# Designs tried in a protein design chat: VH-VL binders against Non-structural maintenance of chromosomes element 1 (nse1). Part 11

Target 1, 232 residues: Non-structural maintenance of chromosomes element 1 (nse1), of Schizosaccharomyces pombe (q53ek2)
Amino acid sequence: MEKERQDGLSDKHKFILQYIMCRTAGVDNEQVRELVQEQYGETATVEDVINELNNSLHNFDFKIKRVQDQLDGRLTLHFQNLSGDPVSQMATPYPPVQIELMRKIIEWIMKCDDYQYSLTTLQIQKLSRKEMGLAPSVIESHLHTFERDGWLRQREGIWTFTNHALAELDAYLHNEYESNLYECNACREIVIAGYVCDCGYCLHVYCCKHLAHVNCINCNTPWANATVIGRW
Short names: E, the ipSAE of ESMFold2; O, the ipSAE of OpenDDE; V2, 0.75 times the mean of E and O plus 0.25 times the DockQ between their complexes.

## First folded at step 1 (VH-VL)

Design x05 (framework fv_daxdilimab; at its last look DockQ between E and O 0.01; V2 from the best seeds 0.00; counts 0 for: pae E 20.1 > 2, placed apart)
Fold by ESMFold2, look of step 10:
Parts: structure tokens; sequence; C-alpha cells
Structure x05 (fold): chain C 232 residues (1-232), chain A 121 residues (1-121), chain B 110 residues (1-110)
């Protein structure tokens, strides 16, 4: 009889952890729920298994974070390193110039005019030339690397953070860009796609639709009149 | 009263350009997008593109890339759609519609009455 | 961008229920809950009847309802009336931040 370890429990946790770690762009919460039910039975919950993993990971400065997509509310799970400077951790495989470009792109996104929180390829090329002396051909290569590695996404040449990058950069963005940052008043996460009322009350696109409030709870102004955050 | 008022009918020859205006009233113009939708005689609705009144960013239907330009003037709460290199199959009623990327809905909730553009020799 | 498929026509007698289908892909109807339906009478601008799959704007009769399953959205008109005779279009947001319309369905009240 074994008192030190329940047969299969440690292996089951390792399986779930490895599944999440191998998918750096994030894993659908429902896919993990199905795996948890397969490994632990139909009454097992993702929340309990993830909490158990996080308790074990804490001592190594790692965490599994659940992220809600700001537009459609899809939930994904992301493996994260809690230690150190997250930009340096994100950029460890990159040469120094590419690390500096990543830092600059973060700054340019956070300091965009008119609540855009995104940059066109042309904007990045012009800013990179002006502030770093980099040629447009060099920028194309670096942007495709950032997209491949899951740090930036683009649609029709408009670049912004992935959900994974937002999760990794959360503390860094709060510390370095607090005056440029909006947080959702419903879920307390950073907003790069949403609405902000004139009074400062702010919601993600999904949170605003999901709450079904006609008017801002803080000042009673219709949400139809709010300033749009992001390009989406 | 929330309204979109469009410019009047146009008659153009092939190869010309047309610019249709869409003046918004009764709501905060910069909080919404404007989509342009056209309908050829006896045909269905065709989405042409949209423009954010927030910052002027655009997305155009692939079919019209290179021929269409959408702009805004926030000082007059007016959106514009310009279609260049007109062909006879561009004959249609051109609608502007408010894109409600806001709190309650993601749809075209307010429509202009339409602008007939006729392209003929 | 993807096109949405609707039947060309649907007919019914007064008081009956009819359903109009709208089929897309996982890049629009299947992946998002941003489906809308528009009614258009001859010579008039379209009017929003349903947004976000199933919601009715203020002033739209509760005889109009919307739903979706997988890649197919549906508009149901119960208690069919003469004024319901019109063209009906579905529309969806897409993963490319564009919109697409269905080809339209002519509803005839017999």
Amino acid sequence: as target 1 above (232 residues)
Amino acid sequence: QVQLQQSGAEVKKPGASVKVSCKASGYTFTSYGISWVRQAPGQGLEWMGWISAYNGDTNYAQKLQGRVTMTIDTSTSTAYMELRSLRSDDTAVYYCARDSGSYFWDAFDIWGRGTLVTVSS
Amino acid sequence: QSALTQPASVSGSPGQSITISCTGTSSDIGGYNYVSWYQQHPGKAPKLMIYDVSNRPSGVSNRFSGSKSGNTASLTISGLQAEDEADYYCSSYTSRSTYVFGGGTKVTVL
C-alpha cells in the first residue's frame, strides 16, 4: 500500500501541465475541461486542478493564467513566468536590437494617439527608422518573428498584442504605463478593445455586451456615446 | 432623433468618380463606425467597407480594394465614400449605415435613405 | 470574405410561422455571435430586426426571433402578416473585421 503518492494523481497533473506548456499561444478552457474530466472523472473541475497546479508552480515562480478575449469572451489558459522583467523573459532568444525593438513597439502601442492601442506596419516602419535607424526590410523580418512566437498579432497590417502577450506583460504595463492604461471596471483586466465613458468608467467589448447595461453605472451616460478603445 | 442624411442622386460616365456624403445627427458621431452598403437594381445588399469615426481607420471589401476611399470629417459629423474608375455595374443605391460597435449590439442599426448612383454612357 | 447562403424565397399563409436560414462558416456565423437580420420593403432602406443572433431592437415585434446552431443562423417569423412580405437579409461579422451579407430571401404572404 502506498502512502506517499496516489497512483496516477501526480502523472495526471503532469499531463495537464505539459499539455498547457506545449501550447504557448494558449489553450481553450473547454479543451482543458474535457481533459480534466477524462483524467479525473466527470465531476472534476478545471478550477480545482489548475489551483492545485498553481500551488505547486508558485515555488518556481510560474503560474497558469486564465485570459478572457476582450471581443468574444473566449477563455484560454496560458503558462507564465512570474519572475524578473517580462520583456527580457519574452525576448531571451532574441539579439539585443530585436529586444530593443520589442520594448519600443510596446511603448508605441501604449502611447498611441486616439485610443488606438495598435500600429500599422507603416507606422512601425516609420517610427523604427526615426527612433532606431532601422530599415523597413529589417522590420518585416522582426515583426514576422514576433508574430510567429505569439507576441504580436496583425490583421490587414494592423499590429497589437496577443492575449498571451497581455497576460505576460500585465504587471509591466501597469508599472511602466499606468497613465496610458485602461482597466475594465467589470473584470479588472487591461483594456485594448472596449469602451471608456467620459467619466472614466471602462469596459471590454465583451464585458459591456455581457453586462447589458444601457448606461454607464457611474454617470448614467449611455454607452452608445462612449469613446471606443482599440481597433477591432 | 438619430439620423443619417445622404447626398443626392448622381449620374456619372464610366471612368469617372463619385463621392457620396453621409451626415450624422442626434448621436455622438465619434463613438461609432459607418459602413457603406450598396444594392444594384433588383439585387441584394453588398457590404463595401467601413470607417471608424473614432480615428478614420478603414476596412474595405476585397472586391473594391484600390477603387474606394472612405473618409470622415468630425467637425461636421460627416462620412464620405468615394468610388473611382466607375463601371456600369457600379450602378446602385449606396447606403451609409451606423455600425453599432457599442454596448448593446454589433449590427447596422441606423440607415441612410440611400443615394442612387447611375453609371451610363 | 465569406458569403452567407439564404434560400431565394419562402412563403406562408397569414398566421403561420416561417423560418429563413442563413449558412456561413466558422469564420463568421460559427465563430461569432454577431449575426443580424434586416427587413427591406420595396423602395425602402433596410431595417434592423435582429442583432447579436437573437436580440430584438426596441419597436420590433416579438413575432420575430433569431437563433443559431453551428454555422447556420435562423430567423423565424411567427403569426405571419401581410406587412411581413419583404426581402430579408442576414449579416455577420467575420474574423477579418469585415461584414458579409446573405443573398436575401423574398418572403411572400399568400
Scores: ipSAE 0.000, ipTM 0.397, lowest interface PAE 20.1, mean pLDDT 83
Fold by ESMFold2-Fast, scan of step 1:
Structure x05 (fold): chain C 232 residues (1-232), chain A 121 residues (1-121), chain B 110 residues (1-110)
Amino acid sequence: as target 1 above (232 residues)
Amino acid sequence: QVQLQQSGAEVKKPGASVKVSCKASGYTFTSYGISWVRQAPGQGLEWMGWISAYNGDTNYAQKLQGRVTMTIDTSTSTAYMELRSLRSDDTAVYYCARDSGSYFWDAFDIWGRGTLVTVSS
Amino acid sequence: QSALTQPASVSGSPGQSITISCTGTSSDIGGYNYVSWYQQHPGKAPKLMIYDVSNRPSGVSNRFSGSKSGNTASLTISGLQAEDEADYYCSSYTSRSTYVFGGGTKVTVL
């Protein structure tokens, strides 16, 4: 995007920025590594280039965030708006009713009392009809758009946030839903797929697997007894 | 504690209109919908329409389209159902029911006691 | 006349099990897991017995169970008791964001 070009950024930096920005589902860290090495040579690192970009982007309340998948640990890079209302940014291409539906879906996912941080298609249909009076065809159309645009993912009729949505909504979720939010004790990111011990120690599925501890490091209670967070 | 209280019985002449009220208490009125269901003497249940207490949006049964209007007053937690151009076959008990809209289930979980509307000359 | 088809009557003796069917189309029962069942005693408002196909509200006896296969939902009452004598109605959400009811089934306890 022309409006993202700034004094002091090289054409190579701008190319990498555009590559990341145009992929709303995020970009695999390994793909960016190959791109960086093509542009700057084999000694250049993703970390160095992204830090250079972020130094320039920070003045505009933007950054590129690296996200670790909560189940398999795969790393992706996401363009993030640091402003206090990312849902308003989503609003730019969407009609008002569609934006209202997105705000409601975020609320319904976050305020569930069952640790699931997800909704079935039937739950979304039911809640959207009752709270907003929307017809099933309208709801289905909007859900398809949210999935297509990379905000929600669906597996076997179970809907939750994509890694891209979690990156974009990070500040918003902390500001609006702090009391409904779990954070991983190993990496300090939001948990929607993981385990929480009765002592409050919480880990993503991947972080728990990677640490390979049978028992909670904080209280020595078996992880087999922990509460499961998420549906996956 | 959670209840729907309906207005009293009505007797109307053919061609008149009737407006039945349904006052909710014991829950957050705007978080649920209200459905209206009628039952003619000796007959089964017939769904008439639904109104969202959140925004006032309505869906009416096709058979009643053009004759029924549903409204809400959020300041009094009251739903209303008005039926116009009454016929003798509109004689029925009219129920309001909470359309649950809850996170985990969908059904009419709380019912008013019913309002008998008799249409006769 | 009703959108969902139920048998007019079902009878059983105390202690027996009975089943009431409710048949619709793919745009109601077949398309959604939002089937509910209501019990109505003479002169009373209906009472919710089953919601979302098979779930019981708090306070409803576990003798009542619900199921669905294709376009047909079923209510089963086991250990039939005298107080179960009533009219039973099924209901379903539809593809038009409306509700429809079955014609009702009179349960007689012999």
Scores: ipSAE 0.000, ipTM 0.418, lowest interface PAE 16.8, mean pLDDT 84
Fold by OpenDDE, look of step 10:
Structure x05 (fold): chain C 232 residues (1-232), chain A 121 residues (1-121), chain B 110 residues (1-110)
Amino acid sequence: as target 1 above (232 residues)
Amino acid sequence: QVQLQQSGAEVKKPGASVKVSCKASGYTFTSYGISWVRQAPGQGLEWMGWISAYNGDTNYAQKLQGRVTMTIDTSTSTAYMELRSLRSDDTAVYYCARDSGSYFWDAFDIWGRGTLVTVSS
Amino acid sequence: QSALTQPASVSGSPGQSITISCTGTSSDIGGYNYVSWYQQHPGKAPKLMIYDVSNRPSGVSNRFSGSKSGNTASLTISGLQAEDEADYYCSSYTSRSTYVFGGGTKVTVL
């Protein structure tokens, strides 16, 4: 690998870092892999480059985090600010009302009934109207912003966190909603799409697919009988 | 360079405690976990437990429950393993290893050089 | 937790291919694709050779390959070289969020 300059990063590393940073919603691991290979050759790995980057970023309370999609296992890389409250950090790009709405949406998602970890547009509208006095048009505008900026995704009017949001909000969610969280027993990440067995064993959809068993490996109960986490 | 630097060799009496340190460098400490593995002379590897450097969560081998404590200091990127009530059969080389469990793949990809702990009367 | 079962020793001539088996249960090897293999030379720390059943870390020779069937994982070393003489350990993540090692296999190059 190229010799690091005095600032601890080579120009190639800086380029890769910039590439990741410019993609605020995250970047596909494969794209970064291609970039790394282009810069350093076929023997270079994303992991090595990211580790080196993170070594430098660590001192500044930043990191690049890899996130695995809970459904299809797609890996994405995310530039994260580790300093402070992620929601509060949103104050720079968003007005206070949007920050508050995001905070509430997070709460509503996390406290959603039946482990759905998702909200319908109608639910968001109703709750926002009730609690914030926001008009439907305003809510729609904000939701569009959140979607655009990679915090929320919607499918057929059902809203939930993006992988980027999960990455950014990881610490926040653990701190604020620990009792409402499920963690995957396989990969140890927060589950918003997966299964929880009656015995308490929990897996992401993707992680479950990678297990050799049709049954819960903890209690042998069929996953088909497990409680579904999330809407997917 | 990613590395784990372990504390030096220890000699302890039975019933005493030992605390081994493992300082991480070259990567974001809080993005990974640390596992501790020991190896008695001429024996195989024995997993002792892991700790998440992210949130401090731990899981210990059943055999060592109540006798082992793993901790982290994020400010110094250092992991600690304390083993109490030492016995002669605790004589081993103790390794810290980076646990990639924060990601999808679980393996120990970086190892310290090991710390010899000798328990003798 | 009981160790994974490995043969005590495996030997081969230079250039040959050898396979080391690692047998566990449905709560470890059979349940997860988190099988790892480690090479250990005398007086040295273990080195990760294979992770996630069949993946090689950077810097590991392509002569090393891993596979799994049922509750048994296998490490294959092709083109056996003198430097491959070492102890090899398999490991697996378990349903209890723990890890378990095999008993180790001594590979001898004849």
Scores: ipSAE 0.007, ipTM 0.488, lowest interface PAE 11.4, mean pLDDT 88
ESMFold2 (binder alone), look of step 10: mean pLDDT 91; pTM 0.937

Design x06 (framework fv_daxdilimab; at its last look DockQ between E and O 0.08; V2 from the best seeds 0.00; counts 0 for: pae E 13.4 > 2, placed apart)
Fold by ESMFold2, look of step 10:
Structure x06 (fold): chain C 232 residues (1-232), chain A 123 residues (1-123), chain B 110 residues (1-110)
Amino acid sequence: as target 1 above (232 residues)
Amino acid sequence: QVQLQQSGAEVKKPGASVKVSCKASGYTFTDYGISWVRQAPGQGLEWMGWISAYNGNTNYAQKLQGRVTMTIDTSTSTAYMELRSLRSDDTAVYYCARGLTMVRGVIYYFDYWGRGTLVTVSS
Amino acid sequence: QSALTQPASVSGSPGQSITISCTGTSSDVGGYNYVSWYQQHPGKAPKLMIYDVSNRPSGVSNRFSGSKSGNTASLTISGLQAEDEADYYCSSYAGSNNYVFGGGTKVTVL
């Protein structure tokens, strides 16, 4: 009979950890669930394994975070380094001006008007010229790099954070932009695509659809009347 | 009517573990988070951590990281808190509390509380 | 996480007003408007009295009011009654999804 754990990780836990670590842009929760069931049996849950991994990772300043896509609800797992400056961690291969641009884009997204939490390519070009003196062609090159590296995504020239970036930036955004944040009242994660009621109750797009509430549970105002967060 | 029903009192030896349950009723369990707060005899309230009932994401007090685990079972609307490697200074009443936010979606107050579970660690 | 500082005890006569202070730092009470106050009678669970610095939940008497200035929040109980004799705790959001409680104040009604 195997001895109960003495605050260490089993070989099976290390296998799961390695699988997640090797997939830096995130790994599908369903794929990890299948591996967990293969290693631990059909009743084992991803949540239990991840909690045990996180308890052991504490001394090394690492964490595994489960991230739900705010629109379609797809769950992915992300390995995070909690030490140091997350923007510098993202931007290690970049020259200083590109790191500075990344910090500015984060600021502009978090402080943009009308709950948009997104910027057009033109807005980024104008702000970069005004605040940093960067030419538009240089900006297009830098945006391509940020998209390639998985920090920003765009749809028809409208840019915002990827799920990977939200996971990496979670502590940074809470520390630097607390007054600009909305968090979902269902899942307690940052909202850049969702709804906020006048009373302040807030849901992701997916959480609102999944919970099937027609009205805000706090003030009974229809969600159809709520302010839309994000452009999606 | 919101109700948080907690499991009964426990007596444990140093080095053991304890798992306290908190069964929710009278509201949609997945709409809220559950915090755990403890109170040692004659002492104040100490926040232990938070779990989302929607997806099981947790945030633990730094002091307890590494020896606390919070879980949920949505099929029974029940939250659990497990504290390992118990010490005599873990003797306390352990409360579960429902969290609701009124502004910005941050969890910052606890509107309904369980009656508490006394955990005694004999040392 | 730092404890918030409250006086150990406050007393007053029936009908008087009393004020309980809760002093933190710019990282909690001073940095956020998420201060709450809880009343706890002996052997009972805490009860939320004030949230978001100054808001009363439904069913809490308007004799209870909250405010803050700088790093210090205050709970005022007007028209003190025998039922108000209890322990009172402040709490604050402390950033990064952390919460801190004050050490508690015993209110005695003379």
Scores: ipSAE 0.000, ipTM 0.512, lowest interface PAE 13.4, mean pLDDT 84
Fold by ESMFold2-Fast, scan of step 1:
Structure x06 (fold): chain C 232 residues (1-232), chain A 123 residues (1-123), chain B 110 residues (1-110)
Amino acid sequence: as target 1 above (232 residues)
Amino acid sequence: QVQLQQSGAEVKKPGASVKVSCKASGYTFTDYGISWVRQAPGQGLEWMGWISAYNGNTNYAQKLQGRVTMTIDTSTSTAYMELRSLRSDDTAVYYCARGLTMVRGVIYYFDYWGRGTLVTVSS
Amino acid sequence: QSALTQPASVSGSPGQSITISCTGTSSDVGGYNYVSWYQQHPGKAPKLMIYDVSNRPSGVSNRFSGSKSGNTASLTISGLQAEDEADYYCSSYAGSNNYVFGGGTKVTVL
């Protein structure tokens, strides 16, 4: 049984890898935990299996990234490509105009100067028509495709990045939009849903709740007075 | 191990309301959605609606819109389904089932099911 | 009555292969790759057999396979066994976070 967990990809590792790779929106850590326990026994951990997979995948510039949801802390696993331009790779099945729309939506979300890191359907329609001359039905079709493929999520007409998109675009966003980014002081990941204190100390909504501090640990200002990042 | 424990059988008169509970254990409750699916005696499965355990957002089947309310209590990891203005054709086994996804439009299926709650509506 | 059309019954002998069809529209089965199949024995809750058209959960026999062509999804059971006698339901995402079920197919092992 232990020899089945060899350095390199065993058949059981390949099965778990395929399970994760086939899910564009990511897969719940708890589901993979159940799968790992069924394949390797009750004491087997997701952490060990994912580390073994990543050791092999690194040779091909691939990785499985664990992402923590910024509002509720839910853990999901995402297959990502580390090589080349992430936007082009993410959009390889899309026509050029749809790739351009994706790049524009990323830009509009990131350069939203009101800390919202989100767009309404009406904002996307208005900006896409103004900057690209796209018809409303074409914009609607592309948004449906981005949601279906797990790149954007929508709730009550409010659009922003999925956890999958944040994982895939992480390096790209740091490279292109560093001056527009907030990072969580607790977990060091990008913040699109959280709080930023006037002192600059920033936390995801979940990290803030998890730490259970009423006041900023850096300056002792109440979190109730912080600027809200995101729309959720 | 994932478990969904449902409340016991109910007998109601027409016009009454019923509230069925579904207590989750063995996983992080807020990571998943809960769907409600019913099955009338000798009939097929009918999807009633979905609730996110994460934020309480709901989507109800059009046929039941206005009569059904789904809620969650995160402190007890319990989902509830209340059906109002009961009719004899609401007699069914009501199942809760764990669904994958809180992202609108993303893939969903029912991986774990409760054992069902029989609701009988009779005069 | 149901949104997705399944045959009412399918029968076979032990060792045979049977196929159950599930026909919808371009707004559900034809529009998305989010078809799942459930097995239900009398008096029991449904059990997930196939998800995302062709994927099998851990613990489900490799005798069960799923496929899709156009607006029709199919569940195939190879090497039919007595314990496969059950009702089988297909389900599909139908847009706007809505879901639909097929009418169900009773599989009889003769």
Scores: ipSAE 0.000, ipTM 0.402, lowest interface PAE 18.4, mean pLDDT 83
Fold by OpenDDE, look of step 10:
Structure x06 (fold): chain C 232 residues (1-232), chain A 123 residues (1-123), chain B 110 residues (1-110)
Amino acid sequence: as target 1 above (232 residues)
Amino acid sequence: QVQLQQSGAEVKKPGASVKVSCKASGYTFTDYGISWVRQAPGQGLEWMGWISAYNGNTNYAQKLQGRVTMTIDTSTSTAYMELRSLRSDDTAVYYCARGLTMVRGVIYYFDYWGRGTLVTVSS
Amino acid sequence: QSALTQPASVSGSPGQSITISCTGTSSDVGGYNYVSWYQQHPGKAPKLMIYDVSNRPSGVSNRFSGSKSGNTASLTISGLQAEDEADYYCSSYAGSNNYVFGGGTKVTVL
């Protein structure tokens, strides 16, 4: 690899960093791999480049985080701002009411019953109306904004966090909702799609599939009897 | 930083009761359980029981069933262990430890310990 | 519940590797992956060294490693140092929110 310039990063590293930064919703690991190979050759790895970048970024309270999709295991890279409140420092400037709504939605998702870690449009509308006095049409507009900007995803009217949101909100969620979150016993990341066994062992859907798809590896209880985390 | 501050040493007579306190700080008290572990002089560790700071549920070692009561005060983030009908063989250092929790999945280890409270039972 | 079975003592020379065994039953060590190891120096509280069979807490040397096979868990200390001289206790979840400790092993550095 080229010698780091006095600013700590080579031009090629800066290029890769810029590529990742420009994609606010995250970038596929495979795309970055191709870019790394193009710049440094076939022997270069994404991991090495990311580590080097992170060494430099650490001084500025930034980080590139690799996120594994909880369902299919796809890897994406995300540029993270580690300084301050991530909700207040959202990449896209939002009016105060939208920021407040996002905070509420995060809270409602994290505190929802039965390990659902998701909300229906109707639930959001009802809660928002009750707590914030917002009209359904306004809520719908804001939800579309959050979806467009890669914070929330919806499927058949069910809303939850994107991988980008999980990456950006990781520290925030641990700090604010520690008692309401589960971590995967395998990869130690937050679980919003997975299983929790009666013994307390918790796995992402993907991690479960690849490590032990039949029985809990901790107590041998069938996963079929486990509690499902999330709606997926 | 997580800290468990225990009450001071106690000297008791046989048949008496002792109540040891453990004040927790540096973390959300209600997210974890507190276990009590004792160690007689020159002996090994003995688990006494567990209390959830979340819901107050308790489970005591069978050997101590009926003689031990564990309680919590969430307002002060303090756990208490009362041992009744003290005997000479209850002489030990009593430890509180942060243990069992359902947060982030169940944790079944003791990651932080108090410094211990010596309880001496002598006639 | 009966204590987990540990050897009373294990000794080694500086730089050597030693292993401490912890034998339980299918209701504790063999039943769950919730084995922990604690180090205790004289007059001090126990310190967590290994949790969940093989995980190290932050700040614990990589010279300490844990494993399990069947009803027996093992703690291995590589590159033995004088500071490693202590008592070591294994512990396991035993179901129904119960815990059990081993009898302890005194490690001596020769």
Scores: ipSAE 0.017, ipTM 0.550, lowest interface PAE 8.0, mean pLDDT 89
ESMFold2 (binder alone), look of step 10: mean pLDDT 92; pTM 0.941

Design x07 (framework fv_daxdilimab)
Fold by ESMFold2-Fast, scan of step 1:
Structure x07 (fold): chain C 232 residues (1-232), chain A 122 residues (1-122), chain B 110 residues (1-110)
Amino acid sequence: as target 1 above (232 residues)
Amino acid sequence: QVQLQQSGAEVKKPGASVKVSCKASGYTFTSYGISWVRQAPGQGLEWMGWISTYNGNTNYAQKLQGRVTMTIDTSTSTAYMELRSLRSDDTAVYYCARDHPGYSYGWLFDYWGRGTLVTVSS
Amino acid sequence: QSALTQPASVSGSPGQSITISCTGTSSDVGAYNYVSWYQQHPGKAPKLMIYEVSNRPSGVSNRFSGSKSGNTASLTISGLQAEDEADYYCSSYTSSYTLVFGGGTKVTVL
């Protein structure tokens, strides 16, 4: 242990980085754990490797972010570009009208003062037609592209952000939609699926389940009486 | 440079309340949370709670729930911690600490204030 | 009464290696890789030395290293120096999304 470490990334670090970078929907933490153990041995941790990668990546305005799914707590790792406009980064293959539609969808989701942080297919169709004059077939084509590229997810016609989109848009959402954001009191991340008590204490669905508290820890009101954030 | 400047020492009677301030500078105040940690003379560290500088949401240690209130003033980049119904065992140095976001969702206290001594005596 | 168990004191001579243990449960140290270590000199605020089990902040000497096995985390100080005399505290994230500290270990350089 007297040997000085070389500055920069090893070939093993580059392999792990490349594996994560190539997966735009994010990569399962357990899969990365297996790769880390294969490359560095059984005692190596994902946390150590990701920290070492982030120390290097920070010089280039990149990072790897660990995201916990707000419903089931599954951990995924996401490569982020911290420089520039995240919506415009989606732009390389997208026409200007499609980029504008994504900005509008983000706005409509964020300005849902009904706590839902989601849109129905019908709502997107109506708003896109009204505010942008887009034909239904064009809207549907763009929505399929956003879903395919991992920016939006849809379940039974209910559209919201993927974990990857939340990671990529984190700074953008804080900057542009500060007054529309809820933050989890347990894990400090943005809430689009969770509960907010009348006292203001807020938790992701998973964080609430994991804490296993029947009542709000701040005011002792039952969580059954809390306002539901999101629609899943 | 990052600094957390705390208010001066306080002497309080049992049953009174104390409000400690923590003025942040050298970084974007709303990008980092603030945790409060206390240390009784000759004793170890005790986490009291956390506040989001972004929206004012709090998470308090269960032992202190109902006696502690944490607030922020974004216009002055200042966090406050008020402790009520003071007892002699509340005599401690009270620290504010910046909670570094990092890539984990645990607490990482990368910068600390110098501490505020609160003495509770009759 | 601390949530995490540390030895009250550890002693060593200059140039030696010492190790401080921090023992928790399967709901804190054993559950997550979110263990931090803080150094505190008399009359001063704590300083972050290690975070997420084994990571060093910028400016912390490579003589300090962290590890974890099961429910026990360890801080190792190699090449012990006089300025390492201090109290050392471990902390861990818990499954209840709270933070707990160890009781602290006084390191003495003899």
Scores: ipSAE 0.006, ipTM 0.504, lowest interface PAE 11.0, mean pLDDT 84

